# Ledger of designs, part 18: VHH binders against Probable cysteine protease atg4 (atg4)

Target 1, 320 residues: Probable cysteine protease atg4 (atg4), of Schizosaccharomyces pombe (q9p373)
Amino acid sequence: MELMARFLERYLHFAPTNTEPPGTLIWFLGHSYKIEDSQWPEKFLYDSFSLITITYRSGIEGLENMTSDTGWGCMIRSTQTLLANCLRICYPEKQLKEILALFADEPSAPFSIHQFVTMGKTLCDINPGQWFGPTTSCSCVARLSDQNPDVPLHVYVARNGNAIYRDQLSKVSFPVLLLIPTRLGIDSINESYYDQLLQVFEIRSFVGITGGRPRSAHYFYARQNQYFFYLDPHCTHFAHTTTQPASEETFHSATLRRVAIQDLDPCMIFGFLIRDEEEWHSFEANQKYFADIVQIFDSEPQPVETHDDFVLDENVEDHL
Key: E = the ipSAE of ESMFold2; O = the ipSAE of OpenDDE; V2 = 0.75 times the mean of E and O plus 0.25 times the DockQ between their complexes.

## First folded at step 6 (VHH)

Design n3 (from a5 with S35T D59M; framework vhh_surovatamig_d1; at its last fold request DockQ between E and O 0.22; V2 from the best seeds 0.00; counts 0 for: pae E 5.0 > 2, placed apart)
Fold by OpenDDE, fold request of step 15:
Structure n3 (fold): chain B 320 residues (1-320), chain A 122 residues (1-122)
Amino acid sequence: as target 1 above (320 residues)
Amino acid sequence: EVQLVESGGGLVQPGGSLRLSCAASGFTFSSYAMTWVRQAPGKGLEWVATISGSGGSTMYVDSVKGRFTISRDNAKKSLYLQMNSLRAEDTAVYYCATGYEDWFGELLSDYRGQGTLVTVSS
């Protein structure tokens, strides 16, 4: 607790100046903060700090012939970050430590790096130590969630473009995590998607975006105007296990980071948490604001359209 | 043993003021961020304010900004909450706690007092 308190104090003290004009809003996972001056709202900074950040780890045991995911695990870690924060939202009664335990760096943890690596091999024939693509990451989360009924969460993955089918959702129980792997351009995000991308952050069920960086992955959780705030997984900490837990501070970002929309990579996973029928109706009603990013249909058309998976390019920064 | 004992609660009219105190013992007070949280009848625990160990940083929930002031005296191992311009919606049991409450509603603390009741009513 002492370390965390000091860590938070430093985080607040070294927060960058807000360069955007007063009177704007910050959207944080579907919640808004009013900007009254050139300063960051303290609550926004605090809330940002509160988010779980799962980063690279070293000293991992039982991970094939590897001891670290540094250099290849950024998509997995960012996906874990999305899932972890989603679970915190879904189950507020669960303590932080309980959630972190699900992602422990040990084979038995349901959402461990070990489980992701194993599942990636099983589902997509990805060898240990290789980069995950968005579709692979989503598929792994879905399957791993299915294997862990103690944490009820149905994961629906859009497998035919960016389409969600009502008849498929009607067959599953809430809560449901919608994961939409998509590409919103070739080298950069097409400007035609800009407004819709901004709107996504205003959706209450929004639980973040994974990806969004060239040959890498971050977790995007908030925006102000055309700036997007993110958590960076590329810092290596010592492994977190049940027997040797990592310091809690290693699961929080020490800095506020943002990037302009023009600098985003178009490869992204969109996440939305639907906890009940009312939230689903709300989501459907708001889908019109981002209809080119997420589509909703009654049933899957025939013949079945398939999404090709892709692998992220090597991140040069991870090798430094 | 860690102890946190709140005091200063009571009945006050809208627009009135109260000052809450928390006496801390059993730990290195100056090393910990301290927090006030409150729980209104039938509602969940709500974060109100946090102050860093040194007192150099303070944070407030938006609804109390400009009205409430959190402070501490490390020599006396005491935490304070000056509440001005009180409103009916401020009615709650107020608790002193170590640490802070995160965005998800979890008080990241091992220790919380028994609370003091603040009732704002005409």
Scores: ipSAE 0.659, ipTM 0.887, lowest interface PAE 0.5, mean pLDDT 91
Fold by ESMFold2, look of step 6:
Structure n3 (fold): chain B 320 residues (1-320), chain A 122 residues (1-122)
Amino acid sequence: as target 1 above (320 residues)
Amino acid sequence: EVQLVESGGGLVQPGGSLRLSCAASGFTFSSYAMTWVRQAPGKGLEWVATISGSGGSTMYVDSVKGRFTISRDNAKKSLYLQMNSLRAEDTAVYYCATGYEDWFGELLSDYRGQGTLVTVSS
């Protein structure tokens, strides 16, 4: 027998009181909801709950002498969260459990913490158990995605800081995930970036921000005025494996969480998913509204050639 | 006991119209967003349209925009789908359901009816 109850009353354990007046917009991954009364719009709550949240795990096998990423894995988990939600968008025919299997806590899963740790050591000389920074996270995602042709997604990591080059992008197939690691200040976000940061959430291709410092990384997916909603990876659940799958509820947030812009860490990775040429042109047309966060150029400039006082030959390098 | 009963399906020629109805009982109808979903032969469930509890907000899948209109009468505890300019690809069993489709197109539903068949054929 079924007892009629609203879905969110059964699953959402906490949400803060909405303090913003009617007519205020919430921006969720490029789409908006208008506040109509004192309560959160139900659609916003459904959409927030539906996002995959990947958190710390315990009881992990095959991770050298470690059995948990608690305390050091939050950047990896926030990056996995961004990637998992992108893959759900790219492959709507796949069931949730199929997507979650790609992130199982076992070496055979293509986007497991095992694969991230191995790739972090290989590419960036990061030892297991060390914090993953934004640059390492972007490099790992790009390489792991290239190694897994069964889940085609090209990851383009911004060059020379925050630059995207059209000639490089034209050589790859859609879908493309753009990752832009950047820093919007020293200790906190400089107020000069506030308007651009708000504009990013209004972009249809936007798929979130992974950001923070060691032990304090999160995934940000929505904003209301200068409040940012995030998924918190700092909860430890038992490992998810093929032979012992974790409950699907451990991959969803039961708590609606937000933070004021003044409390955001300035170290961020911006994610944009471009699935076809129309989405690229839309992204490109809107880039002017956040031009200090991402730049687009036709071609990468060549290195400056040295100007010595002597003639080069094939046996002498000119490195002065 | 919660019940959702769809009606109004049938055989119609391309370009024709049908109006589907869903009678709700056993719960406070006006408290719930309501959704139409459909299942074509051999296919999975596809979201069609959603209407808020008050009726003030509506959403449609792109393929039906401008042709289908979702509406509700909270006094009669009834949900409707007016389907105009019907096409062969609209052939499906149509279900009414409580709740919303989520961000990824999955139906987050507390309840779903038994469905009514719509066949669009010459």
Scores: ipSAE 0.321, ipTM 0.677, lowest interface PAE 3.1, mean pLDDT 85
ESMFold2 (binder alone), look of step 6: mean pLDDT 79; pTM 0.805
OpenDDE, look of step 6: ipSAE 0.489; ipTM 0.764
ESMFold2, fold request of step 15: ipSAE 0.036, 0.137, 0.108; ipTM 0.473, 0.595, 0.561
ESMFold2 (binder alone), fold request of step 15: mean pLDDT 80, 80, 80; pTM 0.813, 0.811, 0.811
OpenDDE, fold request of step 15: ipSAE 0.623, 0.584; ipTM 0.845, 0.833

Design n4 (from a5 with L107F; framework vhh_surovatamig_d1; at its last look DockQ between E and O 0.41; V2 from the best seeds 0.00; counts 0 for: pae E 5.1 > 2, grease 24.4 > 24.2)
Fold by OpenDDE, look of step 6:
Structure n4 (fold): chain B 320 residues (1-320), chain A 122 residues (1-122)
Amino acid sequence: as target 1 above (320 residues)
Amino acid sequence: EVQLVESGGGLVQPGGSLRLSCAASGFTFSSYAMSWVRQAPGKGLEWVATISGSGGSTDYVDSVKGRFTISRDNAKKSLYLQMNSLRAEDTAVYYCATGYEDWFGEFLSDYRGQGTLVTVSS
């Protein structure tokens, strides 16, 4: 505990200077902080620190021929980060240690790096040690959630771009995590999506964005104007296991980090937590503010069997 | 050694007021968010209020909003809780603690005092 206090002190000491004008709002997972002066709201700093960050780990046992996910595991770790924080939001009565145990670096942990690697291979034929894309990550989370009913969280992954289908969702019990893998541009985010992207952070059910960096992934949890705050998984710590738990400090960010919207990679996963019907209605009502990021339909369109009856009219023997 | 010593507890009638104090030593007081927590008889520990290290921000549990005020004097390394309009349900041992309630509603604390008893009774 003393160690955590020192860590927090260090975190606060090295926080970057707030360069934005007073009076701006910081949006933190659908909640806002008012900036009254040129300094960071202390509550914002504390809340940022309190978030779980799951980073690269070394000394991992049972991970095929690998002992570390350094260099390739950033999408997985950022996705774990999103899921871990989502679970904390969903189940505030659960202890931190209990949540972290779900992500332990051992094969038996339901959302371990081992499970992700195995699932990636099974679902998407991704070899161990290869980088995960957003879609793969979402699929893995959904499947891992399904196979672990003792973790009471359903995962719904948007399909066909960014589409949520009401008839499918109605079959899923609450709480449900909506994951929307999306691409908002080619090399960078298209400016046409800027306002919608900003608006997403103001949604109460918003639980963060995973991805957002070229060939890398972060967890984005807050924004101020066009700056996005993120947790970085690219620091390697020793493996966390049931028998050898890692220090709690290794699950917190030591640094406040932000990036401008124009520097974001367009490939991202949006997460929204829906805990009941009321929250769903709220989400649906607010969907108009980010309609190009998330679409809602009644049902999945059936593939139009294009009977391309290509009648190869054999007959045009042009007698030349 | 970190020490937190609470004082100011006692018997008070409903509607009355009481001011609790906490003297801190053994650490850089101004660097830490400080909180009051309480434990009623037969109940668990409940977070009451938090004040940031600088004193620039405060937070309260809903049941005490408008009635309780947390403050601090960093020069004196002291934490205070002004309690007004006290109710029977406010009866508890009140503890001074380092720490804060995080985004998820978890109270994170490194140190806690021995507590001071507040009894609200007619």
Scores: ipSAE 0.400, ipTM 0.724, lowest interface PAE 0.9, mean pLDDT 90
Fold by ESMFold2, look of step 6:
Structure n4 (fold): chain B 320 residues (1-320), chain A 122 residues (1-122)
Amino acid sequence: as target 1 above (320 residues)
Amino acid sequence: EVQLVESGGGLVQPGGSLRLSCAASGFTFSSYAMSWVRQAPGKGLEWVATISGSGGSTDYVDSVKGRFTISRDNAKKSLYLQMNSLRAEDTAVYYCATGYEDWFGEFLSDYRGQGTLVTVSS
């Protein structure tokens, strides 16, 4: 008996009731399911429960004077969740336990909380135990991915807010994970973004959103109308290490959780995985449907260069 | 121990019909969605059809839609695939599997039987 099959059996007895009309679509990472009765499609439940969920841990060694990330690590854990599921898509030949080992709670694991904390200090002067913001999380995962040649994945963090530059992407090898940190409003999602946010979930390359405010970060993977399904890192399990691996069930959620769009935090990181040129062309062709979230340009504008020899510059300037 | 045993394959002419069966044991059959997958010579596994644990929902790959019908009998712990209007490209070894292809494209090899060969030729 598989762990996921046990979760499905339990879920059917305890799941919230679907109240949306027959014919409503659920969009899961660019794919859809049609609701044909009042119950959740079994395929949607199976796919949801197959996602890796990385949560708070306790009993962590080598994390300075701390043994847990409970209360401060949720952005890191939600970012680990996005990255872990992305790596499963990129490397289907790897077993689940091989992917989970990359996220072990020990300094030697390339995407451990130890590595995030160290990189956060290096890049952004964030001390261990301080909350990670979206920009820090993007920068950290990009640097950590560059340092791990065993599972190659180039992480491109949007420039100048939300801009992707073609000339910069042409210099790197696929697969590429695009991360776009964006704020879609002041206190809540501005209604002008609603349609674009819904459209993002329909994009084939979409691999999820990490986002939230301090102590409230989540990973969002699906939507139904204006309801968004998410994985919640805010429960604590014992640390996962190479010598004492955590149970597989601690990396999956048997609970279907959703939130209405008006209750979403506007701070978000959008993730898109591009595995080859065909996927890039498809992503590029669809960009118009979320143009305020992601911008694509040929090249990055250069700053104006000014020289201290103003007299020399005036003498060589040709006005004709 | 979970066991799945496929049967009903054979040689058939184009346009003909076959009915495949899968006998299940070692688990609560009605609690699991069941699938048929196939492997043509020299090719990888291809998902064919899935039926929910209750039998209330079915889905098919486009190439077999309208020609194949998946069904189950939970009392007999049996899964079926009725294949009509068979074509040469349906030639494959057909496997019974528990569950769905997961989001990451994995089928669980521990819940796949030995398969039954279907050959469609003149």
Scores: ipSAE 0.108, ipTM 0.537, lowest interface PAE 5.1, mean pLDDT 84
ESMFold2 (binder alone), look of step 6: mean pLDDT 81; pTM 0.823

Design n5 (from a5 with G53S W103F F104W; framework vhh_surovatamig_d1; at its last look DockQ between E and O 0.45; V2 from the best seeds 0.00; counts 0 for: pae E 6.5 > 2, unsure alone 64.7 < 65)
Fold by ESMFold2, look of step 6:
Structure n5 (fold): chain B 320 residues (1-320), chain A 122 residues (1-122)
Amino acid sequence: as target 1 above (320 residues)
Amino acid sequence: EVQLVESGGGLVQPGGSLRLSCAASGFTFSSYAMSWVRQAPGKGLEWVATISSSGGSTDYVDSVKGRFTISRDNAKKSLYLQMNSLRAEDTAVYYCATGYEDFWGELLSDYRGQGTLVTVSS
């Protein structure tokens, strides 16, 4: 595409040097690139710039008494980014504009900010303009996906914290997007999670992390050692609608951004796309390398009934 | 006006060799990675090989590794594909294109030539 070629040409002329030695791997959504000099691998730049980035918008109609999500919508936008890139992997035959239409800034679009805000109020009593946390975001994605039968993607949100139950997964058809909202520390990521977090990026089914706190949510798609590459939703473009589409350029980043692991926010949603039985078995076999981030069990425990200790007296039953 | 013109296709016997060329104009050729893609009769497009903008890195689809060599000459704004040990399965229209197969498996950029036919038959 011409846009990606222009981004790459511009970046190659101004690209900062890579800070890691030659031979170091970059892990991008379960795929790797080896650096061979002081420059970033060209394919890594191309793939990074080709990711869909959904950002703040202005001039939005039908969003109650607001016309922009600037300052409060970054978790929603980062979650939309994860979902949009997941759908591109899941449906490679669809054109980019077809995927972007699902996220248009209008009430009729199935994954619009309007739909997130409405669903957040319905499911979690979150008022429009309030912060959308990880749990709210996951619940909204699951319900919005269920309401859109024209996009066959089943979203499984982890239960009881970070648990996935085999018996529940066996009842749904592929493809399945697993969303695991979790917190890996208090103010920063606890060092005990470092190795597991690095391993997650090596997993074939990995489709990214949406994470952060108010005004600081991002979508993380790659890592190099303990540096994590992300897409930033905190710029504002004019609204994208079916009748007035935004420029394609506003859905891509021409800048490579990274953050060190000690500066990551511990509030995260992990995404894994499972498209068939083979991918499930591969994910399951690799789960041991990040067992504190996601757990897999056969079945969910059932609540104990509190009325089992009452019995009928066979000798004194009367009807008044 | 961006223009990519492929040449060098033709009829060749199995086990033979052929060298494809692509002449580029209308853009800064040395700033772009370049690819060869092919379309066999009645089939979809298949990515074949990619070479980085400097020519320092190459990659190939498994079915052609060891037989095909992609190269470029940035001074002449030209891309090449040396095809050795040709097989009937290599019969296709070959296209010169800018860029890489993207992460989502899309094979073409908007900049693609008209193609050159390679036929491998006994």
Scores: ipSAE 0.018, ipTM 0.535, lowest interface PAE 6.5, mean pLDDT 84
Fold by OpenDDE, look of step 6:
Structure n5 (fold): chain B 320 residues (1-320), chain A 122 residues (1-122)
Amino acid sequence: as target 1 above (320 residues)
Amino acid sequence: EVQLVESGGGLVQPGGSLRLSCAASGFTFSSYAMSWVRQAPGKGLEWVATISSSGGSTDYVDSVKGRFTISRDNAKKSLYLQMNSLRAEDTAVYYCATGYEDFWGELLSDYRGQGTLVTVSS
């Protein structure tokens, strides 16, 4: 406990100066903080600190021929971070240690780096040590969730242009994590999506964004105006296992970090937690504010068998 | 050594008032948000109120809003809780603690006093 106090003190001491005008709101996973002065709301800092951050780890056993995910595991770790915080939101009665155990750096942990690597290979033919994309990460989470019914969270991954289908969702029991892998531009986020992206942070069911950096991934959990706050997985700590648990401090960010919307990578995963029918209706009602990011339809369109009768007209023997 | 010493607890009738005090030492008091938490008999620890390090912001659990007021004197390194319109359900050991209730509803605190008993009974 004393160690955490020192860590927290350090975190608070090194927080960057708030450069935004007084009166601006900070949106934190669907909650808002009012800024009364030029300083950070202390509640915001404490809440940010309290978030789970899962970073690179070393000394990992049983991970093929690797002992660390440093350099390649950022998408996985950021996705773990999203999922861990989602679970914490969903099950506030669960102890932190219990949640962290799900992400232990051992093969038996349901959402371990080992399981992600194995699933990536199985689903997407990604070799161990290769970087995961957003779609792959979502697929892995969904499959791993399905394989672990003891973790009472279903995962629904949007498909076909960020679409959620009501008929499919109706078959899934609550709570459900909606994951929307999306690309909001080529090199950067298209300005046409700016307002919608900002609005997503105001949604009560919002549980964060994974990705958002070129060739790297972070967990974005809050915004102030066009600045987005994130947890960075690119710090290596020793592996966390059941027999050798890592220090709790290694699961908290020691630094408040933000990035401007212009500097975000357009490849991202949006997460929304729906815990009951009421929350679904609320989500659906609010979907109009980010309709280009998430689409909702009744049913998946049947693939139009385009009989492209490409009659390869063989006959053009160009007599050169 | 960090010390938090609560005082002001006692027996009070429903509708009565009580003022709790906490004397802090062993750390930079003005640098920390401070909170009151309470534990009723047979219940878990419950967050009651928080005040920012500067004293400019306060927050309360819904059940005490309008009745309780948290305040601090940084020069005196003291934290206070004015409790008005006390109810039987307010009966608890009240603790002074550093920190905020975090996003998960847990007190993010490393330091807590020994507590002072508040009994609201007719």
Scores: ipSAE 0.601, ipTM 0.810, lowest interface PAE 0.8, mean pLDDT 91
ESMFold2 (binder alone), look of step 6: mean pLDDT 79; pTM 0.809

## First folded at step 7 (VHH)

Design p1 (from n3 with G53S L107F; framework vhh_surovatamig_d1; at its last look DockQ between E and O 0.01; V2 from the best seeds 0.00; counts 0 for: pae O 12.2 > 2, grease 24.8 > 24.2, placed apart)
Fold by ESMFold2, look of step 7:
Structure p1 (fold): chain B 320 residues (1-320), chain A 122 residues (1-122)
Amino acid sequence: as target 1 above (320 residues)
Amino acid sequence: EVQLVESGGGLVQPGGSLRLSCAASGFTFSSYAMTWVRQAPGKGLEWVATISSSGGSTMYVDSVKGRFTISRDNAKKSLYLQMNSLRAEDTAVYYCATGYEDWFGEFLSDYRGQGTLVTVSS
């Protein structure tokens, strides 16, 4: 890919200075790199630039009275980014262009903003143009993934807060994407969560975090100590469609972006990709290192058959 | 314009040595990590070794560690692979290329030459 080589040349010229001491590890989706000097590891830069980033688009057709998601679509775009990179892992035989076509800005594309908006209205009563919260995004991607037979992926959204139920997972085929929306504090991340948040990046099944910004959303894929690297969807490019595909470069970032843990919003969606039984066993065995972020139980309590008026009304409400 | 030309292949007995070279032209060689890949008869491409743009960092597939040494000379725009203690399973066409295998198992560039055949047999 010539495009990635051009990005790396440009990055080396404009890269920010690494502020952490030599010997510090960078954790990227469960793998690590060691800092040897003031330069970023070359492999880390290649891996970072290979990630798909899906951003705001303009000139979108078929989105009722709107032609852009600028200003309201960042959670959708960050969730699309997580999903696109996950699908790249699940289906390495597919070309990048084939994966990107699934996210085209047209109604026929299975993971288009059109499909998210329609599903958001259907499942969560979110009107087009309203901000798309973490819970809505999780619900939408789960239902949209179930409808797409061409690239099978079961999306399991945590129940009753952050709970995962073994009996529900045993009924579906791998691969499974676990999405865990949770809040790690009130206004900022409580320090009691710091170690758990850091540990998540060391887990092999980890595929990223969406959210983590006040009144906004990013996709977080790596950390170095308490600094978190992210892809930013808040750049607007012209719509990507089957008849007018957007340039490949609009789906990659040539900028290495980092934010300190103190500046993160505590509202996050954690993603873990489980491709087979061995990966499930490994995830389950390591869950104790982030037990407040995700909980695992054998079975979900069933509603009583004769007294259903016990069910409390719960509005679907997305928070940052 | 952009060219990578491999040389140094040949027939060698098990336990023998060969040194592969790759001459680069038409691009800024010192800006790119460089990689050797190989293709055994009837098999897909296998990553062998990668060297960083400066030459300060090297990586090898486990099956060649301790036997192969990748190196580069940025002034001469050349990449090398010293292959020692050769085995029958090292028989392949060897290609040089730019870049690393990325997170998804893809190379960032595929500037490959025509390759050089290494045959290891009695």
Scores: ipSAE 0.257, ipTM 0.639, lowest interface PAE 3.9, mean pLDDT 84
Fold by OpenDDE, look of step 7:
Structure p1 (fold): chain B 320 residues (1-320), chain A 122 residues (1-122)
Amino acid sequence: as target 1 above (320 residues)
Amino acid sequence: EVQLVESGGGLVQPGGSLRLSCAASGFTFSSYAMTWVRQAPGKGLEWVATISSSGGSTMYVDSVKGRFTISRDNAKKSLYLQMNSLRAEDTAVYYCATGYEDWFGEFLSDYRGQGTLVTVSS
């Protein structure tokens, strides 16, 4: 049996039923697949499988007094997932192993769980083993990126009212990953944001959403109508290190999962990759379709009021 | 805290039947595929059966096909394994686990219970 056929069989076995009518579209990180019938498009399934999934790991050395991030690392892992896939998109010529090395479970890897834990403590006074919120995760990614100039990606984090400031952005070179931590409701997503939330998946520069679950985090990469497809970090694999690399297969998901928009947690991170000025202009032009999620201004207003939109309340990670 | 608690194990004669149960708590049970695995004395962990989150799809190891049935009740947050026509080779500690054996043959599980012993003996 051909690998693809077997793969599809596996996916179909555990995938939700495709109940949407023919002619509808699946939006996948700014691209679309047409639904021809009741079946999932093969290309969509394959592309979903091909995404990098960074999950919990065990047997980690040098991680304070811990050996695993199981139970607390889901936001970090989902953020790593977003960043890894962003890098893959940005640098398609790079080998998968090279990208994965950046996220190795060892202190020296620039985007390791170790680095996140250290940075979380430094920037936000998060103790090792505590759950990360969206804002903290974004801040960590930005700082870690700054500390690693050999990784050719700048990170810009929206901090005030989900605002991007042009004068600040102009100071960084392309490519730039825009991270927009946001809260689109209290207990659930406010319906007023539904259309905009759907629209962001149609944006060319869109590289996914991190978070989106109560007390937990997933990586959302696609949508079909009001259903959002996600990668789940809550499976534990053995640590991936330079000396003991994990199987590449542990970085892929063999299950298609989706959740309805009404079941999403309103706290999430939006990611957009801007690779050049043309893409920025395109992003600006399209911003009107999700203007309540992302705002663009010329400059930061004075006085500077920094608001953490995410109250680190009772943030207990949901393990599953 | 995620908890999986197995029950229903015991001593049974060859050809007999048992029904295992697993009570789940601490996570959104209905969102995840669930799996039964077993470990026979002196052997490694073996995948037995998996059921999709909705219960609409099931998979079995070949040796139990036609004899075992995996099911779930999402409202009760419970997983079940009906075991019929039990054989001596089915003797093992049976574990309830989140996850499943992936496409590459790796068992993906983040949580597993303490297990329940099933002994098939004349």
Scores: ipSAE 0.006, ipTM 0.249, lowest interface PAE 12.2, mean pLDDT 87
ESMFold2 (binder alone), look of step 7: mean pLDDT 80; pTM 0.810

